# VH-VL binders against Rhythmically expressed gene 2 protein (Reg-2): the designs that were tried, part 3

Target 1, 260 residues: Rhythmically expressed gene 2 protein (Reg-2), of Drosophila melanogaster (Fruit fly) (q94915)
Amino acid sequence: MRSLSRFRLITFDVTNTLLQFRTTPGKQYGEIGALFGARCDNNELAKNFKANWYKMNRDYPNFGRDTNPQMEWQQWWRKLIAGTFAESGAAIPDEKLHNFSNHLIELYKTSICWQPCNGSVELLQQLRKELKPEKCKLGVIANFDPRLPTLLQNTKLDQYLDFAINSYEVQAEKPDPQIFQKAMEKSGLKNLKPEECLHIGDGPTTDYLAAKELGWHSALVHEKSYAYLVKKYGEDIDRDHVFPSLYDFHKKISDGAVVW

## First folded at step 4 (VH-VL; framework fv_bexmarilimab)

Design s17 (from b10s with heavy chain Q101E)
Fold by ESMFold2-Fast, scan of step 4:
Structure s17 (fold): chain C 260 residues (1-260), chain A 123 residues (1-123), chain B 108 residues (1-108)
Amino acid sequence: as target 1 above (260 residues)
Amino acid sequence: QVTLKESGPTLVKPTQTLTLTCSFSGFSLDTSGVGIGWIRQPPGKALEWLAHIYWDDDKRYSPSLKSRLTISKDTSKNQVVLTMTNMDPVDTATYYCARVETYDSSGYFLDYWGQGTLVTVSS
Amino acid sequence: EIVLTQSPGTLSLSPGERATLSCTASQSVSSRYLHWYQQKPGKAPKLLIYYASSLQSGVPSRFSGSGSGTDYTLTISSLQPEDFATYYCQQYGSSPFTFGQGTKLEIK
């Protein structure tokens, strides 16, 4: 792991970096909804989930934390779930909606709904073996609600990580530099410099560019071509720091082929 | 290539209704996260946001002007229409339409602008 | 409403010099919602910086943005003749989505 020897802190995004959904929210919501008597077309649920995701992030950012007055993150998800089903032709009666929504909220913190991304477990195992906590801290920085620690525990990833930070509790979301600064503090490392930090994630703006702006090094795990990424997000994306998956990233660092 | 162009009358009389059309190409308003915003600028003054419409038909209006403004989209024509009632000489300004874009569903910005159309309100 | 105050109102500099433009918000705004635009006389505004610090594709690297909370800065490291224009900051976090009054960058 010579390519990583300069780093005292390495952090990861979670969604579509370390973990991914086993199936789409439209399909999962449809299957659970049917158990509660709400029958919808899964394609309509997928469409309306996406529409409500954008609407909720627009009107109630950071799972409701950055709204005044603050919204409880469970209310944020209940509002999204209610809108998704109502707009898909199966409004759930109010007396059942609360219980149904809480069931979905609970389900999405388990391995029933999530699975590791390609190469993520193998990478974390190798990093923990080669980079003990005295040499390098491993953490998570995710735009996420407070379910994050439970999700990492239920997927068996917490054993490889020294800490995890979620945007809701920190009251700052990526790309805001405050959440990265909180990760540096949480690491407990003395005299930690930005150039001794590496962030790995799938978001070009929220992970890659945000970390680089702070003076961190960054690796982007994304399946789109470099040409696409540069055209859309600009030339600050480095060709040598874009990887199709954590599997590919792991291969390159094992070969000593990554230069920062 | 993304292009936007404003069209409508260049001269409006006081109390009349202004109707402006934004015609665009190179993208579709059925794309998640995309929208069209209207911004105006009186001669020699700062930019003022008026209204925008998103891909999901969500509409937002400047609170001080809300009673006078209507925004709508015609996806088949690649057009967004802004209507402003009860025009006054103080509404004389260059009116711009711009594409609303987001890279993370939370932060929105105006990445491409039309050339603008000067609307003079005078008798 | 959130008021954005830009300073200075006018900045007179020569080509090759460094320009620093400030934008102060009347209340805290996430960097995610703060953007910078350039407007040349008789032309439409052009997006320069989004999310306070991300450079728009096609914009020269001499432009950079930084800041958080209530204080934001746009920097041009080595002014070119084409950079003399009016610069506006915008917050897109809460309605109404406001612009600053502008900083006019003048050659001299």
Scores: ipSAE 0.736, ipTM 0.881, lowest interface PAE 1.4, mean pLDDT 92

Design s18 (from b10s with heavy chain Q101Y)
Fold by ESMFold2-Fast, scan of step 4:
Formats: structure tokens, sequence, C-alpha cells
Structure s18 (fold): chain C 260 residues (1-260), chain A 123 residues (1-123), chain B 108 residues (1-108)
């Protein structure tokens, strides 16, 4: 753990880093949709959820915040949900669509739909125990809508964190350096240098490379092999800073096996 | 391996319609987040974006050329076709097709390009 | 419509020197939508840098990109003979997806 003592700010991504879906969106949407009269194959819902995720991020970036005119983030999700079911052959009647969509939006800010990633709680507990808040701040930097603080509270992770930044409210999303700069400001640390900052996340481009380019240190938490990641995303991914999970990251840090 | 290749006439007379086909391999236009774009470059001049088509059949055109351009895809054949009406000598250019791609679902770029085909418009 | 202005139009340098190429947008563009392409004479463009600062696979480490908002820079730390080419920036944030006019890097 001594190798982390050099850092005055350590930040995490949330989705697929600290927290993960308990069940897939296809399964969860299918189960709730059936209660509202929309029956569809979960594989079709998964396929069309992914397609609408790409479509919405293309046409209405940052949950609608970075469009002109701006879109309310709840409307962004309602549009994604509506498209997912319509394209899966089970359009939800308009009179039920608003309530159904809001039900899903509410569920996805609770521990009913989310669970900790492997080793995330144990790592945060150890970091808080070993690193005093006055010397090292722990935060979150996530491409997320404004439900983030409520999600962190409902999953009981907020107790380990000094702050959380979501892309919608700051009007900048990773890999944009502005969101990382806002995290440095939010830390309240005087004379904080990029080299004193570590970002941990699952996105090769949005987390790892974005933070590294800013002069931060970075750890990539990803299930794919180093060879796969380098071939796809480029040579700037460091073999020694890629880990299959936060459990593996924590183990390597505890063994003193990580060099920055 | 990803490859793209443009095909079509190399010589077009003024007022005629140009039809270009982009044939590709190594990926499918059924994949979310993928598209094909057309870009041209007159001899000694800069690159100019013309049109593109995405996996979901969303089509976008350069506003100044929109009335002259049509883009379509045939996903079963791995082909995208661009037509441009009322050709003029100033439309003489090398025409490229390129794969529209993203790593994060929001930021799109052109990661693989065809070799280009020179189209000369002359009487 | 976002206009990208590249400067200088032509940059004459010798192998081993550092090259700095600028791209200025007429309005703010997220780095996520700013990309750089290299075009050698008689060849198709190649993606060099995506999301303003990330090297495309196979691109040598001497290339780097930086910037945000309206100001973006491509740097080549130590020019090799094969680097003499025309470089284009592109924004993919809003239609039309415009390119800069190019910077031609030529041997002095």
Amino acid sequence: as target 1 above (260 residues)
Amino acid sequence: QVTLKESGPTLVKPTQTLTLTCSFSGFSLDTSGVGIGWIRQPPGKALEWLAHIYWDDDKRYSPSLKSRLTISKDTSKNQVVLTMTNMDPVDTATYYCARVYTYDSSGYFLDYWGQGTLVTVSS
Amino acid sequence: EIVLTQSPGTLSLSPGERATLSCTASQSVSSRYLHWYQQKPGKAPKLLIYYASSLQSGVPSRFSGSGSGTDYTLTISSLQPEDFATYYCQQYGSSPFTFGQGTKLEIK
C-alpha cells in the first residue's frame, strides 16, 4: 500500500469499476416491461438497448446536456427506453410509457439494480483506513447523470468518498480533460500536481488514456488481455497498470508489486 | 482485417450523375456504432466531407451539396452507394469512402479509408 | 457550422527537429470529437490521433496531440523522413463534419 502514499488524489469511475448491474438491462427491462403489458425476448431487448445507447450518445451526448437545445436527462432515458421496446416489437402504450420509464429510472438509482464490483468495497475500506483524508482525497469522476450521489448513498459507498463528479452537471464528459481538472479543483488540495493524482477506471479511452494524457497516473480495470487492449486502443497502455478487477489491483498494491 | 474500396466511373461529363460504390470487408454495418462516410479531395486541395450513413440507416449530408447527394446501404452485400447529380468540372476530385467508428459510443472518427478513386469531370 | 483553421499552412523543417501544428475551431469543440489525420502524397489519409490526444494503434510515440475548447495541437517530437506529409484536423461533433485546410510539412 505504500506505493499509493505518493498520491494526494485518487479517483474512480463508477459503472463497471466500483459498481455493476446486478442483472443485465435486457433482463431487468424485460421483467418490468412484462408487468406493464410489454412482452419481448430479453435477447432482443439487450440488442436494442445497446443500439439505442449508441444512438442516444451519438445524437444527444452527455445524457442530453451537450445538445442544442439541451435535453433533460430523464427525457434522455425515457427516449432510450421507448426506442428499446418499440424496436423489440413490444411498444409500450403511450398512456403507460411515462410511468413505466420513470419506474426504471428510479430503480436504477438503488441497490436493487446495482451491486459492488469484485473487490471495490474492500479496496475503499482499506484506502480510507490507510490514507488520512487531510493528506489524500478519494473521489469519483463518472460519465453519469445527476442520480450519481443518490446511487452512491443507496449502495453505501458515499461514506468512503470525499466527493463525486458527474459529467451531466459539470457539462463535460470523459475523455475531456475539463472534467479531470474540475476534480482537482473539487479536491480542495493546495498545489496539487497531476503526478500526485491517480485515476482508476474500466474505460481504456475515457478513463485510462484520458487521465494519463493529463499527466495523471492511471490504472485500467478491464477483463480483456493486455495484448487485446494494446492492439485495439494503442501503445500507450502500460502492461503494469492493467488489472482484471479491483480485487487484483488491491492484491498487487498490498504486495508492493505496482510501480508508477 | 478491415478493407474498403471505391468503384465507379473515372470520367464523367458535365450535367451527368456520378454513382460510386464502397465495398468493404472485415466488419458489418449491422454493428451498432459503425457507419460509412464519403470524403472528396480536389487535386491539391483540402479534404471535404460529403455524406455518411450509420448502422441504423441515419443519413447525413453536407448542407451545401445536400440537394445533389443520395447515400444508401446494402448490409447484406457490404456495400454503400453514393450518387451525386449534375456534375460540374469543379467536382473533379479523388473520392474516398471510410469507416465511421467509435470507441466510446459518442466520439466518432474515420479509422480506415479506401484507396480513393479519381473522378474527372470534363467535356 | 464549425470552421477549423490550421496554422501554419506550410511548415519547412529538417529531420530531427520538433514540429508543432495548430488547429483552431471557430467555436468550442469537445476533445472527444477532434481527430488528426496524416496524408502522404498519392495516398489516402490515415487516422493518426483520435479524441485529440490518443494515439491510433501502430502510430509511433513521437506523435502526440493535446488541446481543448477551441485550441488543438499536434506535435512530432523528432521528425523522421516518413513524417513529411500533410496533416488534417477534423471535428466530428456537429454536422457538417469539417476538416481543416491542412498543414503541409516539407523538408527544408
Scores: ipSAE 0.807, ipTM 0.904, lowest interface PAE 1.1, mean pLDDT 92

Design s19 (from b10s with heavy chain Q101D)
Fold by ESMFold2-Fast, scan of step 4:
Structure s19 (fold): chain C 260 residues (1-260), chain A 123 residues (1-123), chain B 108 residues (1-108)
Amino acid sequence: as target 1 above (260 residues)
Amino acid sequence: QVTLKESGPTLVKPTQTLTLTCSFSGFSLDTSGVGIGWIRQPPGKALEWLAHIYWDDDKRYSPSLKSRLTISKDTSKNQVVLTMTNMDPVDTATYYCARVDTYDSSGYFLDYWGQGTLVTVSS
Amino acid sequence: EIVLTQSPGTLSLSPGERATLSCTASQSVSSRYLHWYQQKPGKAPKLLIYYASSLQSGVPSRFSGSGSGTDYTLTISSLQPEDFATYYCQQYGSSPFTFGQGTKLEIK
């Protein structure tokens, strides 16, 4: 933890870094769909959820915020949900579909659908214990819709964080430098330098390389091997700053084994 | 190693249909997020996007050319076929196929390109 | 559709000099959807930079990209003979997929 004292701002990605789904969207959508009379094969729902996730990001980037005209993020999710069920063989009537979609949107901001990643709570507890707010700000920078603060509250992670930034509301998504700049601004720290900042996330390009390009320090939390990552993303990924999980990151930093 | 190669006729008469095949290796079009795009370049001019097809069979076409274009894939053969109807001398260009990749379902860049095939449209 | 305008159309420089190439979008586009390609005469384009600033594997470190919103820049810190080529920016933040008209980098 001593090596982290050089940083005045430490930020995290959320999805697959601090929090992860408890079960696949296909299974969760299937269970809720059954309550509304729409029974589908969970594997078909998983397949079509993934297809609609890609399609929605193609047509309506940043949950619809970065399109012209802009789309409300709730409309973006309703469109994704509708396509997922329609393609899986369930024709849900429009009036019923609206209520059903809103129920899923509400559910996915709760601890029913999300759980902490391995080591995330323990790391945040240790960081807040060792790095008081007057010495270091802890924040979140996530490509996410405006449910983010509620999700962090419902999973009880907000108590360790000074702020959280979502891409929809700032109108910029990682790797766009604007969202990192907004995080520096939101920290409230005067004369904050890029080299005093550390970003931790699971995205090789959106988290790790994006932060490094701005002069920040970065740690990549990813289960793939270093050899795989270097082959795909290039040698700018530092072997000593890649960790399989936040549990491993926490252990290495506690052992004094990480050099920035 | 990722490789792509275009094949098809190099000379087409006006009003005929052009059929081009992109053959690739080193990846599967069953991989989530991956697709194949077709781009053309008339001699001495800029790059012009024509069409994309993705792993999930989602298809996208240039709006100005949509009525003339059809894109399809044969995953078992590692091939993508582009068909363009009613060819005109103005369609003379080098035609490229390229792999579309994405990170977490966004971005969409062309990371590997075929060598290109020059198609001349003349009587 | 989003129109990408590149400037200058032609840039004449000598080896060792710094090159700065601009790409301006008609509408704001996230850097996540802005990419750069290099094309040498008679050859296919090659991806240089994706997500506005990430270097493609195998691309020399003298290449860098930056920008946000409507304004994007490709920089080559010290030109090598093999860098004289045409450079294209490309976006897919909004359909359809579009390219800029290109900037030709020529030996002075």
Scores: ipSAE 0.317, ipTM 0.751, lowest interface PAE 5.1, mean pLDDT 90

Design s20 (from b10s with heavy chain Q101W)
Fold by ESMFold2-Fast, scan of step 4:
Structure s20 (fold): chain C 260 residues (1-260), chain A 123 residues (1-123), chain B 108 residues (1-108)
Amino acid sequence: as target 1 above (260 residues)
Amino acid sequence: QVTLKESGPTLVKPTQTLTLTCSFSGFSLDTSGVGIGWIRQPPGKALEWLAHIYWDDDKRYSPSLKSRLTISKDTSKNQVVLTMTNMDPVDTATYYCARVWTYDSSGYFLDYWGQGTLVTVSS
Amino acid sequence: EIVLTQSPGTLSLSPGERATLSCTASQSVSSRYLHWYQQKPGKAPKLLIYYASSLQSGVPSRFSGSGSGTDYTLTISSLQPEDFATYYCQQYGSSPFTFGQGTKLEIK
């Protein structure tokens, strides 16, 4: 853990970093939709979920928070769900659509839909063992709606974390530096310097480059090769700070092999 | 390997309709998060956004020019067409098409631009 | 409509000097929607920086962007001859998607 001794604040992204979906949204939406009488092809649901995810983030960023007028985050998800099923040929009756959508919204804050990423629980356990809150704060910075604290509690990760910041409530999404600044404030640490902070996430632009630009140190957890990442996202990605998973990151940290 | 090229008339008379085609390669407009935008620049002046079309056929137009503009796509041909009605000498400009792209599904930018085509409007 | 005001309109510097270009928005804009383009005379604009601070692939590390809210800055740490061009900021968060009027960087 000596590789981490310089840090007084270590933060994590959640989706595809600490937690991942147990199965694809297309499959999960299809299974739940069938319970409400809507039978669709799971491949069509997956295609239309992705299309509606892009559409909603384009038209109503930050789960509707950063639009004028603002949209409630539950309405944002209901709109995404409705579009996904409508475009997939599933006619869910209007009287059932509201309740169906709310059921999916509730499921996606539980361990029924989420599971830990490779090595995430083991890493958090070791960090909390080695780095007590007096020495180093551990937090979450996620582009997420207000379900985040409940999700962390239901997946039992909250016990290792001092705080969690979601983009909806703070009114800023990564890569906006304001959300990182809010995390520094939330840590409660006096005279905290950017170079004493480390952010770990899977997004090259939203996590890795955003934190690095603020003067934080950064680790990118990503399945793609370094060569692919540099070609696509630019030369500011450091080869020594890219890891295939949190399992690999944990191994390198334990070996004292990571230099910042 | 991403390329875009504008084509269409270089001279247009006042009151006529301008039709410009953007032909592209190296990507598909049926990919979520992709679009094509049209931007113009009068000689010696700043860039002005005209219209966008996205993968889902969503269309956005400059409010001041909306009544004159139509944008459409043909995904099978890798083409986007912009029409602008009732041309006036003040519309003389270099017209660019550019790829609309995103890395995070929320923030969009113009990452590759065509070379531009100068359209002169005069009698 | 969000108006982007760039300053200065013209900046005259010598090679090797540091350039600082400003872009001020008439209302708050998330950094994810603010981008910088470089345009040389007779050429199409080229994406330089996206999301206020991320360098486009192939752009030299001497270029950097920063800012949030209404105030954004493009910095070139040590000017090279090829950097003398017009620079535009753009916001892509609210329709109409607007560009600043440009800052012309010219040789002193």
Scores: ipSAE 0.732, ipTM 0.874, lowest interface PAE 1.2, mean pLDDT 92

Design s21 (from b10s with heavy chain T102Y)
Fold by ESMFold2-Fast, scan of step 4:
Structure s21 (fold): chain C 260 residues (1-260), chain A 123 residues (1-123), chain B 108 residues (1-108)
Amino acid sequence: as target 1 above (260 residues)
Amino acid sequence: QVTLKESGPTLVKPTQTLTLTCSFSGFSLDTSGVGIGWIRQPPGKALEWLAHIYWDDDKRYSPSLKSRLTISKDTSKNQVVLTMTNMDPVDTATYYCARVQYYDSSGYFLDYWGQGTLVTVSS
Amino acid sequence: EIVLTQSPGTLSLSPGERATLSCTASQSVSSRYLHWYQQKPGKAPKLLIYYASSLQSGVPSRFSGSGSGTDYTLTISSLQPEDFATYYCQQYGSSPFTFGQGTKLEIK
């Protein structure tokens, strides 16, 4: 992996980069809700999950951490879950809502709800094998709540990673440069320069462009075409650093085909 | 593709109520993460935010003007209406409507603006 | 409320020169809520930079933004005649969603 030899720090996003949901939140919420007596259309749940995700991020950014006064991250998810079911026409009774919400919160830190993305485990295994730990640190930088370490442990990815940073505990979320600076500090590497860092993620603005603006190198893992991405996010996205999956990224790195 | 246009009276007398309509095309206000904001600019002065309305009918008002402002939407007509009571000569300004867009769960910004409509408050 | 102070109020430069415009917030603002707009005389504002550093589609690469916390900067690396305009920063993190007073970029 000669293409990666310049990097002393390589970091990854988690959601839709290293790990993905096994099934849509609408389907998963629907199946669990039915066990608690709330029978909803999965399409309505998916629609209202998305609407409540946007609403919660607007009103209580960073899982409630950036509000004044701060909200506990579990309360943030309970509000999202409550709104999703209420708006889908089969609200969970108030008496059961707390326990039901906690059940979903617990499930979403396990391999029951998450699976590796295409090529993620194989890439991490190869990187850990070929890159000497004393020369290159591997980490995670995710807009995530404090369940992140448990999720990485339950999916067996923590064994390949030197550290993981979540936005809630750091009190800064991507694209804010402070979370990337925190990752550089957490690496423990002395005299680490931005150009010695690579960030890999699926968010054009939160991962790819945010890291590049800080002087890091960046790789975008995204299923949409380059033409789509440039039309929506602008020409600062480099065609040579966009990959459909980590499987494709790994293949190109192995072929020595990536230039930074 | 995306267009916004303000409409309403260009002359208002002191103490009267101003009603402005924002008509838009190329997007829908029933789309999660989308909203419309109203911003004004007195001649030769800075931009001042007035009010926002979001896809879920949530409304935000400038605290200093909240008692005077009402914002509403008609999603079927692609219109947002701003009402401002008790107009005063100091309220003379160009009034803009703009699209509020939410990208990648990261935050909001105003990506497209109407041309603006100058509202003069005089006797 | 968060007050955004822009400096300088007026900047007089010639085409080809580098322009650096500052925006200082009265309290810490996440970069995800800091945006820059360009306004030409008699026209509506146009979004240039969102999330402090992300370039809006169609905006020339000579424009760049940076900063975090309370200190933000808009840079134009090599001024073109069409860049002489007034520039506003805005925070979208807390109500009221405030704008700076503007920096007017004038031909010297």
Scores: ipSAE 0.319, ipTM 0.756, lowest interface PAE 4.5, mean pLDDT 90

Design s22 (from b10s with heavy chain T102E)
Fold by ESMFold2-Fast, scan of step 4:
Structure s22 (fold): chain C 260 residues (1-260), chain A 123 residues (1-123), chain B 108 residues (1-108)
Amino acid sequence: as target 1 above (260 residues)
Amino acid sequence: QVTLKESGPTLVKPTQTLTLTCSFSGFSLDTSGVGIGWIRQPPGKALEWLAHIYWDDDKRYSPSLKSRLTISKDTSKNQVVLTMTNMDPVDTATYYCARVQEYDSSGYFLDYWGQGTLVTVSS
Amino acid sequence: EIVLTQSPGTLSLSPGERATLSCTASQSVSSRYLHWYQQKPGKAPKLLIYYASSLQSGVPSRFSGSGSGTDYTLTISSLQPEDFATYYCQQYGSSPFTFGQGTKLEIK
């Protein structure tokens, strides 16, 4: 952990970095939908969830926050859910649609739908143990709706974190530098320099390259090979800062094998 | 290796309909986050976006030209077709197709472009 | 419609010099939607920078991008002969997806 002592702020992405879905949205939506009379093929739900995710992000970025007129994030998810089921051949009666959608929205802020990523809890425990809170702040920077604090609480990760920032409330999504600047402000640290900050995430563009552009240090948690990543995202990805999981990151940090 | 190539008539008479085909290889329009866009450039002028079609068949058109434009895809042939009705000499331009790509649901950009095809509209 | 204004319209420099090209948006645009393209005479545009600051694979490290909100910059740290071309910024955030008018970089 000596190589991390230079950092006064260490931040994490959440989805596919600290936490991951327990099962696919298609399977989860299918199980809950059946309880409300909407029976669909799970593969069709997965396909149409993905299609609606892309459409919603195109038309209503940042969960509706960065669109004119603005959309409430709950309306954003209700629209996505409605489209997913309608396109999968299921009809949910309008009188039940509101309650059904709200049920899914509530479930996705609990440990019923989420589980820790490999090594995430163990890493956070070790960081909190080794790094004094007055010298190093631990935070979250996530492209997420305002359910983020509740999700972190329900998954018991909030105990290791000094703050969490979600893109909806700050009105900026990664890779926009504004959200990283907000994290520096939120840390409360005096005279914090970019080179004293480390961001860890799974998105090559949203996490790794975005943080590096601000002068932060960055670690990419990604299952693909370095050769794949360089071919797709370019030579600015440093071989020594790519790890298959937080378990592997933790192992290399513990071995003193990471040079920034 | 990704390649795109435009094909269609190089000379069109006023009032006729222009049909352009974008043929591509090295990727599939069944891939999430991918699409094809059409952009034109009149001689000596700036680039102008015309239309996009995404992997999920979502279609976007330039508002000023939308009544004249139709975009469609044939995923089995690796082709996207753009039609533009009622051609006028001011529509003389090099027409490009380009791959629409996004990374990590962050935003879309045009990462590979065809060589372009010059379409002249004259009598 | 978001209008992108590039400045200067023409920039005359010598090889080895630093080039700084500006792109100003009429409305705030997230950096995730701002991209830079290079176009050589008679050729198709080529992607240089995506998401305002990310260098496209295969593009030389002398190219860099920065900016946020309404003000964006493309920098070439030490011009090479092959860099003399027209550069376009593009916003891909709201329809219509617009390009700037271009900055022509020409040899002095």
Scores: ipSAE 0.582, ipTM 0.850, lowest interface PAE 2.5, mean pLDDT 91

Design s23 (from b10s with heavy chain T102I)
Fold by ESMFold2-Fast, scan of step 4:
Structure s23 (fold): chain C 260 residues (1-260), chain A 123 residues (1-123), chain B 108 residues (1-108)
Amino acid sequence: as target 1 above (260 residues)
Amino acid sequence: QVTLKESGPTLVKPTQTLTLTCSFSGFSLDTSGVGIGWIRQPPGKALEWLAHIYWDDDKRYSPSLKSRLTISKDTSKNQVVLTMTNMDPVDTATYYCARVQIYDSSGYFLDYWGQGTLVTVSS
Amino acid sequence: EIVLTQSPGTLSLSPGERATLSCTASQSVSSRYLHWYQQKPGKAPKLLIYYASSLQSGVPSRFSGSGSGTDYTLTISSLQPEDFATYYCQQYGSSPFTFGQGTKLEIK
């Protein structure tokens, strides 16, 4: 933990950093749909979920927050779910589609759909044990809708965190520096310098490079090789700050092997 | 690996219709999050966006030119076609096609561009 | 329509100097929609920076971008001969997707 002694604020991304889906959205949507008579091929649902994710983020960015007029985030997800099933050949009656979509929206804020990433709980436990709030604040900065606090509570991670901010309520998405600045403000720390901040996440551009450009230190948690990442995202990714999982990150900081 | 190339007539008479084809390789337009955009640049002037087409066949046009523009794709041929009607000498410009790309689930950009084709409009 | 105004229109500097190029939007734009392109005479534009601050693969680290809201900056910390070109900012947040008028970097 000596490697972390310089930091007064350490923040994490959530999706594919602290928490991951237990199964793919295609399989999860398929299982729930089948229980209510909507039968689709899970591969077709996965394909159309991905397509609708890109479509919704293009047409209604930040879960509808950054549109004019603004869209409620629940309506954003209902629109994505409706498109996913419609394009997959599901016969869900119009009168039932609204409630069905809301059921999926509720399910995705629970531990039924989410599980911790490798090493995430163990890392947070150790950090909270060694870095009390008066010495270092621990937070979350996520491109997420307002379900985030409930999700962290239902997965029992909120006990290790001093705060969590989501892009919808802040009205700014990573890589926008505004959301990182909001996290510094939310920390309540006086005279906090960028060099005293560390952000850990899985997005090369939205987490790693965004934080680094703001003068923060950054650690990238990603399943792809360093060679792949540098070829795609450039030389600004430091080999010594890329880790396959939070388990590997935790092991390296415990060994005192990480230099910032 | 990724390449784009514009093709079409280099000389067009006033009032005629211009048809340009963007041929590309190294990626497919059936991939979610990908598209092709057309941008033009009159000699010595700034870049001007004309139209975009996305993987899902969603089409966007410059509002001031919308009535004159049509964009379409043929995913099997790796081609995107732009048509512009009622050409005028002021439409003389180098026309570029470029790949529309996203790395995370927000913010699109133009990562690879064709070499451009100069289209001169004169009698 | 979001108008992007670049300044200065022309910047005359010597190799080794620091260049600072500005792009101002007529209304607030998220940094994730703000990108920079480099264009050399007779050539197609080349993506330099996306999401206001992320370097495109292959772009030297002397290039950096920053900004948010209405004010964005492209900085070249130590100019090389190959950096003398025209630079364009672009917003991709709302239609029409607009470019600035360009800043021409020329040798003093």
Scores: ipSAE 0.764, ipTM 0.895, lowest interface PAE 1.3, mean pLDDT 92

